# VH-VL binders against Mucin-5B (MUC5B): the designs that were tried, part 12

Target 1, 171 residues: Mucin-5B (MUC5B), of Gallus gallus (Chicken) (q98ui9r863to1033)
Amino acid sequence: GTCTVYGNGHYMSFDGEKFDFLGDCDYILAQDFCPNNMDAGTFRIVIQNNACGKSLSICSLKITLIFESSEIRLLEGRIQEIATDPGAEKNYKVDLRGGYIVIETTQGMSFMWDQKTTVVVHVTPSFQGKVCGLCGDFDGRSRNDFTTRGQSVEMSIQEFGNSWKITSTCS
Short names: E, the ipSAE of ESMFold2; O, the ipSAE of OpenDDE; V2, 0.75 times the mean of E and O plus 0.25 times the DockQ between their complexes.

## First folded at step 4 (VH-VL)

Design q02 (framework fv_ontamalimab)
Fold by ESMFold2-Fast, scan of step 4:
Structure q02 (fold): chain C 171 residues (1-171), chain A 122 residues (1-122), chain B 112 residues (1-112)
Amino acid sequence: as target 1 above (171 residues)
Amino acid sequence: QVQLVQSGAEVKKPGASVKVSCKASGYTFTDYYINWVRQAPGQGLEWMGWINPYSGGTNYAQKVQGRVTMTADTSTSTAYMDLRSLRSDDTAVYYCARDSYYQWFGDYFDYWGQGTTVTVSS
Amino acid sequence: DIVMTQTPLSLSVTPGQPASISCKSSQSLLYSDGKTYLYWYLQKPGQPPQLLIYEVSNRFSGVPDRFSGSGSGTDFTLKISRVEAEDVGIYYCMQSIQYPWTFGQGTKVEIK
């Protein structure tokens, strides 16, 4: 399944649901640290909008990818790899391909960023039902993509988006 | 007023360890990365690494990786740099310096500590 | 590692006269975000370094307008239009486009 972020807060979930959401906090875009997989999680992707001056338009995204023993931070075309456990085995690879920064894990998650506002997250079929976040739960049923953190299905885009915010990062 | 205040001078023997502190005040400690830079007597500046006080994440220069540990104590707004297996060529003034980028890295260093002299002699 | 080369290594200036310091990098410091990751610091005798110029040409708060930075790609210049006694010290350029962050060797500026 493929989840895409593009333009000014436009999303397409792993199950093909389209929605628009803008917020002022850090948000969990996609992760497999979810209730049915918490102890076996392998990645978490966090996004924050970076505005164009005083405009309501988004110039770029600030992105953090968190793995078991490493963290990768992306902002304004810049890449930083942080070892949170320097002795641990590295389970990902970073490449530059056609203007995109590409990060792939050995578990089958691929992340692509155009260094602006376009993000593409691909997960293999083995992740079906194991992921959660703004990208949804990848269960083949688009209505479930609006699942909040409490595993309650919500119809409101605003409530759905706010359920994935990292509250400590809000202004 | 932003201030970084470092611990006092240290004299160590080869093979010992040293732990230098850097106490921050005048801003939210967890909002900015802390860099460590050293300067050998009569020589230029050498970057050693940075720590994110919010997450505890670090990045070390390859030359000191394996011998250095950077930590931060948010309850006291203090960053630490612990350097092990000291050699005579580790004799230097060690500075902490704040990264200017809010909760990020790799821009300019806007405020610096006064420096801590570490002398390694037999 | 990116190597930062400064010239001259020392400069003796009559008060009120201009000074110019060159910094050359072994690789371009221009990143895909359109920013150039080049900075200038001054270390006065017995003091820690202090920031003068960030991202090639921007003066840090409180830095007098007699200081100016210019350049692009691999070639950068720091100019002092009229050197004053308080400007004595060692000037360093720095890059932060690629780990490890690296500094030039330093340029010592002193008054005749």
Scores: ipSAE 0.005, ipTM 0.505, lowest interface PAE 14.0, mean pLDDT 83

Design r03 (from g02 with heavy chain N52K Y54N; framework fv_fezakinumab)
Fold by ESMFold2-Fast, scan of step 4:
Structure r03 (fold): chain C 171 residues (1-171), chain A 119 residues (1-119), chain B 111 residues (1-111)
Amino acid sequence: as target 1 above (171 residues)
Amino acid sequence: QVQLVQSGAEVKKPGASVKVSCKASGYTFTDYYMHWVRQAPGQGLEWVGWIKPNSGGTFYAQKFRGRVTMTRDTSISTAYMELSRLRSDDTAVYYCARSKYTYYRFDYWGRGTLVTVSS
Amino acid sequence: QAVLTQPPSVSGAPGQRVTISCTGSSSNIGAYYDVHWYQQLPGTAPKLLIYGNSNRPSGVPDRFSGSKSGTSASLAITGLQAEDEADYYCQSYDSSLSGWVFGGGTQLTVL
């Protein structure tokens, strides 16, 4: 399945549910470190809105990807790789294609960023029911996409979004 | 049935070296990182480093670089930690512990090996 | 000095609630890394008690719970029992050190 972030806080989850959410913290967009897959987690993607000066407009996203042996930080077209295991063979590759920064893992996750506000995350069918975050749980049922960090299904988009915030990044 | 079985207690003099072993069973040895953690008497836990048995790659905490060497023997599913130029403040219980990735939890621990460094 | 700060001791009576704090920084708990908790009974190796901030391994009673807020984490023990008397350690990954860090440990005394 495919999850897309676009424009000013617009989302389409892995199960095709559309919603709008704006926040001022860092948020877990997608990960597979989730209750039914904690022992086999392979990635975590964190996003933060990067504002244009003092306006309410979003200029771009700041993105952090955490993998088995590396952390990748993306901001304003810059790529910073931090090795947590410098001797390990990388389980991902980074390419620049058609204006997008593309990161593909050997475990079946693909990430694309237009260096502005568009992010596309693709996961293979093997991730069905194993992912969580703002992108939802990819279980083939759109009604479950608003599952909070505590595994409660929230009807409020605001409560859903805020359940995936990294509180240390908020004011 | 995952088990990590460590070698027996050692008594060493200052300046000597000690080599502690950790024999793994119940899982594929090369699929997991092996970490070493020490605990001085009455003190807290201190991470020493890890070895990735698949490649033999290692990473050590800054404090131990130049004195610690981690190795493994995949034919007997055993990891080793050798600490050289021992000081009295190296007296500690040394644990091996398993993790799936470098930033992942330590889900199984050995029972520990007491290393005593005294004159 | 420990990189993560825990109170050195905490105490409670049977049936009560105790909370053990773990304070980190922007390079560890505040840098998106999960907090794990270990219980160490006297004379034994540490045992995984809580992982991924709030998850319990099989066999750990639901009296034990974990949470994470800001650069800090917390372990809560409800319905305190005599057998809970142990040392408790928090753990996280530190991006500036590229390695694991532990809290200094908290000795829980059941009065």
Scores: ipSAE 0.157, ipTM 0.727, lowest interface PAE 4.4, mean pLDDT 86

Design r05 (from g02 with heavy chain K100R R105S; framework fv_fezakinumab)
Fold by ESMFold2-Fast, scan of step 4:
Structure r05 (fold): chain C 171 residues (1-171), chain A 119 residues (1-119), chain B 111 residues (1-111)
Amino acid sequence: as target 1 above (171 residues)
Amino acid sequence: QVQLVQSGAEVKKPGASVKVSCKASGYTFTDYYMHWVRQAPGQGLEWVGWINPYSGGTFYAQKFRGRVTMTRDTSISTAYMELSRLRSDDTAVYYCARSRYTYYSFDYWGRGTLVTVSS
Amino acid sequence: QAVLTQPPSVSGAPGQRVTISCTGSSSNIGAYYDVHWYQQLPGTAPKLLIYGNSNRPSGVPDRFSGSKSGTSASLAITGLQAEDEADYYCQSYDSSLSGWVFGGGTQLTVL
């Protein structure tokens, strides 16, 4: 499945549900540390909207990809590897393809960023029902794509989005 | 509100181990990294390492590798730092501090745990 | 020694402006890693004063400001007050060490 973020807070979940959400906090976009996979989680993707000066319009995203004992911060077209041993085997690789920064894991998650506002997250079918976040739960049913962090299903996009915020990060 | 409560002062002999705890409250424990920073008497701040409470993943400053172990217990929102084979120059106040993903700024700190290593 | 260089001390009188420098290298500040500043009052834990080069947390007065240029950063304190007497530390990430690094600290004395 494919989850896409684009433009001014436009989303398409892994199950194909489209929605718009603008927030001023850090948000969990996608992760597989979820109630049904907590002990076997492998990634978390956090996003923050970067405004155009004083405008409410989004110019770019700040993105952190978190793996066990290593992570990648993406900011203003820069790739920063954090807490990563150069000689250690990594479960991911970083590539530049056209205008995109591409990060692929050995466990079936891939991530693409156009260095602005477009993010594409691909997960293999083996992740079905194991992911959560703004990208939804990839269970093949769009009805529960708005599952909050507290595991309730909401029809309010604002309540859904705000449930995936990281507290104390809002401007 | 956000609070990090650390265990009390410890006095240890050289060669011993010490385990310091840091209990978090007022936020989702797994949404922030937990760092450990030490400060020897009259000296500056020195980063020891960090744990991601979410995954249990750890990364340590090279100076402490082989002697430090960081763990957490998500059921009680508590992080631990264990430092082994203590030397007199490990005498310091050990702080826990949380950081967010986007800036890695250490926005809340515990009050510190004094560890004294003496014969 | 410290990877980020700060002057060991600065002093000023009430109402003055003081500036504390933080000098790094191409593996930290020069690699666009953010600079954060911490205030440590005597006998207390450090407190976040500035994050992400120039942002102030809620509750920090606007007389504290941060800036960054090239491989260096600066903390400016305007309208200096007696309660500003403290140690100040800069911090960044160093890619060659793969870790967070602090400056050696600057003791601010309010005369």
Scores: ipSAE 0.622, ipTM 0.865, lowest interface PAE 2.1, mean pLDDT 88

Design r07 (from g02 with heavy chain R105G; framework fv_fezakinumab)
Fold by ESMFold2-Fast, scan of step 4:
Structure r07 (fold): chain C 171 residues (1-171), chain A 119 residues (1-119), chain B 111 residues (1-111)
Amino acid sequence: as target 1 above (171 residues)
Amino acid sequence: QVQLVQSGAEVKKPGASVKVSCKASGYTFTDYYMHWVRQAPGQGLEWVGWINPYSGGTFYAQKFRGRVTMTRDTSISTAYMELSRLRSDDTAVYYCARSKYTYYGFDYWGRGTLVTVSS
Amino acid sequence: QAVLTQPPSVSGAPGQRVTISCTGSSSNIGAYYDVHWYQQLPGTAPKLLIYGNSNRPSGVPDRFSGSKSGTSASLAITGLQAEDEADYYCQSYDSSLSGWVFGGGTQLTVL
């Protein structure tokens, strides 16, 4: 399945639900450490809206990708790999393709970012029902895409979105 | 309120191993990295390594590779640091501290565990 | 040996300004990794004072400020008070070591 973030806070979940959400915190876009898969997480994607001088107006995104023992921080024009063991075999690869930063894992997740506001996340069918976050749970049922961190299904997009915030990151 | 509660002081002989615990409360344990930092008496801070409680993945400072092992138990929100083949110069206060990601600072620290290595 | 260098001590009188430097290299501060600052009172754990070069955690007074330029960072303390007497540590990430590094620490004495 495919999850897309675009423009001024527009989302399409892995199950095809569209919604709009603007927030001033760091938010978990997608991860695989979820109620149906709590052994060990292999990835977490965090997004932060980068304001352009007006409240909640988005100029770009700041993105953090967290893997088992490494982290990639993405800012416009800059990639920082942190806490990476140079001698260890990496479970991900980084490519630059046509202005996009592309990151692919060996577990079947791929990530693309245009270095502005568009993010595309692909996960293989092996992740069905094993992911969570703003991108939803990829269980083939669109109604479950608004599942909060507390595992309730919300009708309020604001409550859904805020359940995926990382505390103490808000501005 | 965030708390990191560490295990009590340990006295060990050279060549032994020590395992220090750090129990977290007041936040989602898997949202924050847990770091271990030591401070020998009268000396500065030295980073030992970190564990990502989310994945169980670890990264250790070069000086400690082969001697340190970090683990966690998500069911009790507890991180562990085990240091083996202890030397007298491993005598230090060992702190656990959390961070959101590697680019954030260590915003909460445990009170420290004194490990004394002597014959 | 790419480590962060701080002066071992600094002193000032109440009400004065002091600045503590933190000098790195191209593998840490010069590689655009953020600098964080910690205050350690005697017998206590370090406390985060400044993160991300210049941000203050809630509860840290405006008298403390951080800056970064090139391969160096600075912590400025204005309006010195007796309770500021402590050890101060800078910290960054070092890409050549693939790990976190601390400065050697600066003892601030309020005269």
Scores: ipSAE 0.470, ipTM 0.803, lowest interface PAE 2.9, mean pLDDT 85

Design r09 (from g02 with heavy chain R105H; framework fv_fezakinumab)
Fold by ESMFold2-Fast, scan of step 4:
Structure r09 (fold): chain C 171 residues (1-171), chain A 119 residues (1-119), chain B 111 residues (1-111)
Amino acid sequence: as target 1 above (171 residues)
Amino acid sequence: QVQLVQSGAEVKKPGASVKVSCKASGYTFTDYYMHWVRQAPGQGLEWVGWINPYSGGTFYAQKFRGRVTMTRDTSISTAYMELSRLRSDDTAVYYCARSKYTYYHFDYWGRGTLVTVSS
Amino acid sequence: QAVLTQPPSVSGAPGQRVTISCTGSSSNIGAYYDVHWYQQLPGTAPKLLIYGNSNRPSGVPDRFSGSKSGTSASLAITGLQAEDEADYYCQSYDSSLSGWVFGGGTQLTVL
């Protein structure tokens, strides 16, 4: 499945549901540190929108990818790798392809960023039902794409989005 | 309100070990990294290492490897730093401080724990 | 030797402007890692003053500003007040050490 973030807070979940969400906090975009997979989690992607102008338009994204032994911070067209265990084997590779920064893991997650506002996250079918966040749970059904951090299914986009915020990061 | 409350002052003899605690409140403990920084009397700040409270993963500055151990207990939102084989030049105030992935800046600090190593 | 170089002291009169430099290398500031600044009043813990090169946390007056160019960063304080008398530390990440590094600190004296 493929999750896409683009333009002014536009999202397409792993199950193909489209929605718009704008928030002032850091948000979990996608991760596999979910209640049904907590002990076997391998990645977490966090996203923050940078406002651009009067209409709350987004100029750029700030993105952090968190892996077991390292973190990659994507900020203002820059890539910064912070090693949390530099002696450990890396499970990912970083490439530049067609203007996109591409990060691929050995576990079947791929991340692409155009260095502006477009993010594409791809996960293999082995992740079905094991992911959570703004990108949804990838269970093959769009009806439960709005699953909150508390594991309820919400009809309100704002309530869904706010459930994935990281407390104390709001402006 | 975010708070980091550290354990009280310790006096140790050379060769002993010390374990300092840092109890977090006012935020989700596992969503932020915890760093340890020390400051000897009249000296500057020195980074010791950090822990990811979610995973328990740690990384230490080379100077302290083999002598420092960082742990946490998520049930009580508390981080710990244990320093062994203490020397007189380990006398310092030890701070905990939290950071987040957006800039990794240390936005909130504990008040510090004075560790005095003397014979 | 501190990895980031700061002047050990700086002084100014009330109402004046002072600038504190922070000089790094290609493995830290020159590798595009952000610079943060902390203020430490006597007997207290450090307090975040500037993060991400130029951003102010809530509650920090606008007379404090940060900038970054090449391998160096700078903290500017305008309209000096007696309460600004403190030690100031810059901080960045160093890729060769895989860890955070601080400057040696600058003692600001308000005359």
Scores: ipSAE 0.235, ipTM 0.704, lowest interface PAE 3.7, mean pLDDT 86

Design r11 (from g02 with heavy chain Y54S Y103W; framework fv_fezakinumab; at its last look DockQ between E and O 0.58; V2 from the best seeds 0.57)
Fold by ESMFold2, look of step 5:
Structure r11 (fold): chain C 171 residues (1-171), chain A 119 residues (1-119), chain B 111 residues (1-111)
Amino acid sequence: as target 1 above (171 residues)
Amino acid sequence: QVQLVQSGAEVKKPGASVKVSCKASGYTFTDYYMHWVRQAPGQGLEWVGWINPSSGGTFYAQKFRGRVTMTRDTSISTAYMELSRLRSDDTAVYYCARSKYTWYRFDYWGRGTLVTVSS
Amino acid sequence: QAVLTQPPSVSGAPGQRVTISCTGSSSNIGAYYDVHWYQQLPGTAPKLLIYGNSNRPSGVPDRFSGSKSGTSASLAITGLQAEDEADYYCQSYDSSLSGWVFGGGTQLTVL
């Protein structure tokens, strides 16, 4: 399953559901530290949209990836790797491919970032039913009719998105 | 079925050392970090540090660096914490607790080992 | 002085709701790592009660719930029972210390 974030808060979930969400804080994009998998989780991806000056449009992303023994911070194209256990063998590899930052775990999660506003997260089928976040739960179904429910649907999307908010230093 | 069985109470004089053990069962010992946490009488919990039983790597809270040594014996699934140059304010119950990652929850705890430091 | 601040005590009658606060900073509760809660019954070791801010381990009844907002976390207990009388500790990883911090503990008394 593949989840994509692009442009000004546009999302395509692991199950192919498209939605728009503009948040002003940090959110869990995808993780496998979810109910029924909390003891076997291997990654957490946190994303923050950075506005352009005082506008509500999105100019850049701050991304934090938390793995078994390391935290990776991606800020404006910079990579900061912080080991939480420096002696442990890493379960991931970081690579640069044609202007994209690529991070892949041994458990089958692949992350790609164009260093601007486009993020792609891919997980192998072994993650079905084990992931959660803005990218959805990868349960094998798509809800094609969700986005046409009008104002109530818009408030539902905001409630969904805000349920994944991590409030630390934002407004 | 996960169990952490700790060694018995110890009475020590100031300046001595103490070594507390924590024997693990019901899981693969090397798959989880072992933490040590102490609780002085009537006080709260204080984190001492962790050991990775797979590598033997350790990390200690700043307050204990230079006085604490954590080790393990993987053949008997046992972790150890040794505290040296004991002072009376080291009197506490010392717990072992495990976590999957250093930054993850402590899901199982030992029953604690009382260490009393008195003249 | 505990890095995470909890009220020293809280009380309630059977059937009531009580809450226990846990206040930290941007380097711990306000960061990207989760808050966990432990219950310590009189004379026993701590036991995991809530993890990942709001998740209950197997065997913990749904009257226990947790939440996190900003630099604070909260444990709520509804339908209070005599067996809930215990000490409760919050816990967070602290990025500035590269280690764990606990709250000072809250003694819950069931009246």
Scores: ipSAE 0.620, ipTM 0.819, lowest interface PAE 1.4, mean pLDDT 86
Fold by OpenDDE, look of step 5:
Structure r11 (fold): chain C 171 residues (1-171), chain A 119 residues (1-119), chain B 111 residues (1-111)
Amino acid sequence: as target 1 above (171 residues)
Amino acid sequence: QVQLVQSGAEVKKPGASVKVSCKASGYTFTDYYMHWVRQAPGQGLEWVGWINPSSGGTFYAQKFRGRVTMTRDTSISTAYMELSRLRSDDTAVYYCARSKYTWYRFDYWGRGTLVTVSS
Amino acid sequence: QAVLTQPPSVSGAPGQRVTISCTGSSSNIGAYYDVHWYQQLPGTAPKLLIYGNSNRPSGVPDRFSGSKSGTSASLAITGLQAEDEADYYCQSYDSSLSGWVFGGGTQLTVL
């Protein structure tokens, strides 16, 4: 499954559901630390939209990736890797490919960012039904992709998106 | 079932050292971090540090650096916490607790080991 | 002194709803790591009560719920029962310390 974030708040879930969402908070884009997979989680991707002035237009992205023994902070071309256990083997690798920052885990998650507003998250079929966040649950059913963090299906995109706030930076 | 069995209560003099053990069973010892948390009488929980049983790597809270040493014996699935230069305010129940990652939940706890430091 | 702030005590009658707050900062609760809650019955070791902000381990009744917003977290207990009388601790990983921090603990009394 492939989830794509592009432009000014445009999303396509792992199951192909498209929606628009604008916010200036921190959101869980995708993770496998989900209710049915909490003991086997391997990654968390947090995205922060920085608005342009007083508008909700996205000027830049701040992205944080949480892995088993490391944290990666991405901001304006900076790649900051922070080891939570320096002696542990990393479950990911970082590459720069054609202007994209590419991060790949050994478990089959691939993250790509053009260092602007385009983010692509790819997960292998082994992640079906084991992921959650703005990108959905990758269960093959797009109709439930707007499942909130509280495990309810919302019709409102705004409520769905807001449910995946990890930190509120909204005024 | 997961079990963490800790050594018995200790009574020490100021300036002495204490070594508490935590024997793990019911899971692969090296697949989880072992944390140590202490609780002074009538007080809250205080994180001491963790050890990676697989690598032997450790990380200690700043407060305890220089005085605490965490080790493990993988052959018997046992973690150890040694605290040196003991003082009265080290009197506490010391718990071992398991976590999958260094930053993840403590899902199983030992029953605790009371360490009393008194003159 | 605990890094995370909890009320020292809360109380409620059986059947009531009580909430326990946990206030931190941008380096812990406000960071991108989860908040966990532990229940400590009198004379016992802490037990994992809530993990990942709002998840219940097996065996934990659905009367217990957790939430996180901004730099704060909250534990809610509905249908309060006598057996819920215990100390409750919130926990968060502090990215600036690369270590765990606990709340000061909240003593819950069931009236």
Scores: ipSAE 0.710, ipTM 0.899, lowest interface PAE 0.8, mean pLDDT 93
Fold by ESMFold2-Fast, scan of step 4:
Structure r11 (fold): chain C 171 residues (1-171), chain A 119 residues (1-119), chain B 111 residues (1-111)
Amino acid sequence: as target 1 above (171 residues)
Amino acid sequence: QVQLVQSGAEVKKPGASVKVSCKASGYTFTDYYMHWVRQAPGQGLEWVGWINPSSGGTFYAQKFRGRVTMTRDTSISTAYMELSRLRSDDTAVYYCARSKYTWYRFDYWGRGTLVTVSS
Amino acid sequence: QAVLTQPPSVSGAPGQRVTISCTGSSSNIGAYYDVHWYQQLPGTAPKLLIYGNSNRPSGVPDRFSGSKSGTSASLAITGLQAEDEADYYCQSYDSSLSGWVFGGGTQLTVL
């Protein structure tokens, strides 16, 4: 399944659900450290939207990817790779293709970034039901739990998005 | 099933070295990092460092660099922590604990080895 | 500085709820790594109680729950029982140290 982030806070989940979400915090975009897979997690992807000055439009994304032995930071069109274990074999490769930075893991996750505001995350079918985050749970069904109309309880898009915030950068 | 069995209590004089062992069973030894954590009597937990049993690579907390050495023997699934130039404030229970990644939870712990440094 | 801040003690009566806080900084709890909690009964090794901010290992009662917000984490214990008397430690990976930091520990007393 494929999850896409594009434009000004537009999302398409692994199950094909489209939604708009603008937050001012760091958020888990996708990970497999989830209730059905906590002991076998292999990746975590965090996004932060960077506004265009005082505008509410998003000019760029800051993205952090955490893998078994490395952390990758993407900011302002550049990549920084930090090894948490410099002697470990890397379970991923980095390529530049057609203006995208492409990161592919040996476990079947692929990440693409246009160095601006478009992100594409692909996971193989083996991840079905094992991922979570803004990209959804890849359970093979559209989530009608995402409601955009008058929901005052859990499952509003705002509450869904806020359930994935990580840091206090919101304040 | 997963067990981490540590060596017995040690009494050492200041200036000596101590080597504590941690024998793993019930899982593939080289698939998990081994961490060492100490706890002085009545005090909190203090992380010492980790070893990657697959590569032999190590990383130590700043406080222990130059005094601690971590090694392993894959043929007997055993990790070792050696602390040199012992001081009385090194008196502590030393625990081994495993993690899947260097930055992930410690899911199993050894029962601890008391090291007493007598002045 | 290398230790997360926890209250040194907390107390409650049987059946009550207690909460233990754990306060860090942007390089540890405020970073992208999870917070874990350990229970240490007197004379024993620490035991994993909560991991990944809010998950319980098999065998841990649902009376124990964890949460994380900003640079802080909390452990909640409901339906407090005498057997819960122990020291509780939070733990976080610190990205600036490339290593682990623990809270100072909280001693829970059940009256």
Scores: ipSAE 0.732, ipTM 0.872, lowest interface PAE 1.1, mean pLDDT 87
ESMFold2 (binder alone), look of step 5: mean pLDDT 93; pTM 0.944
ESMFold2, look of step 7: ipSAE 0.611; ipTM 0.823
ESMFold2 (binder alone), look of step 7: mean pLDDT 94; pTM 0.948
OpenDDE, look of step 7: ipSAE 0.516; ipTM 0.847

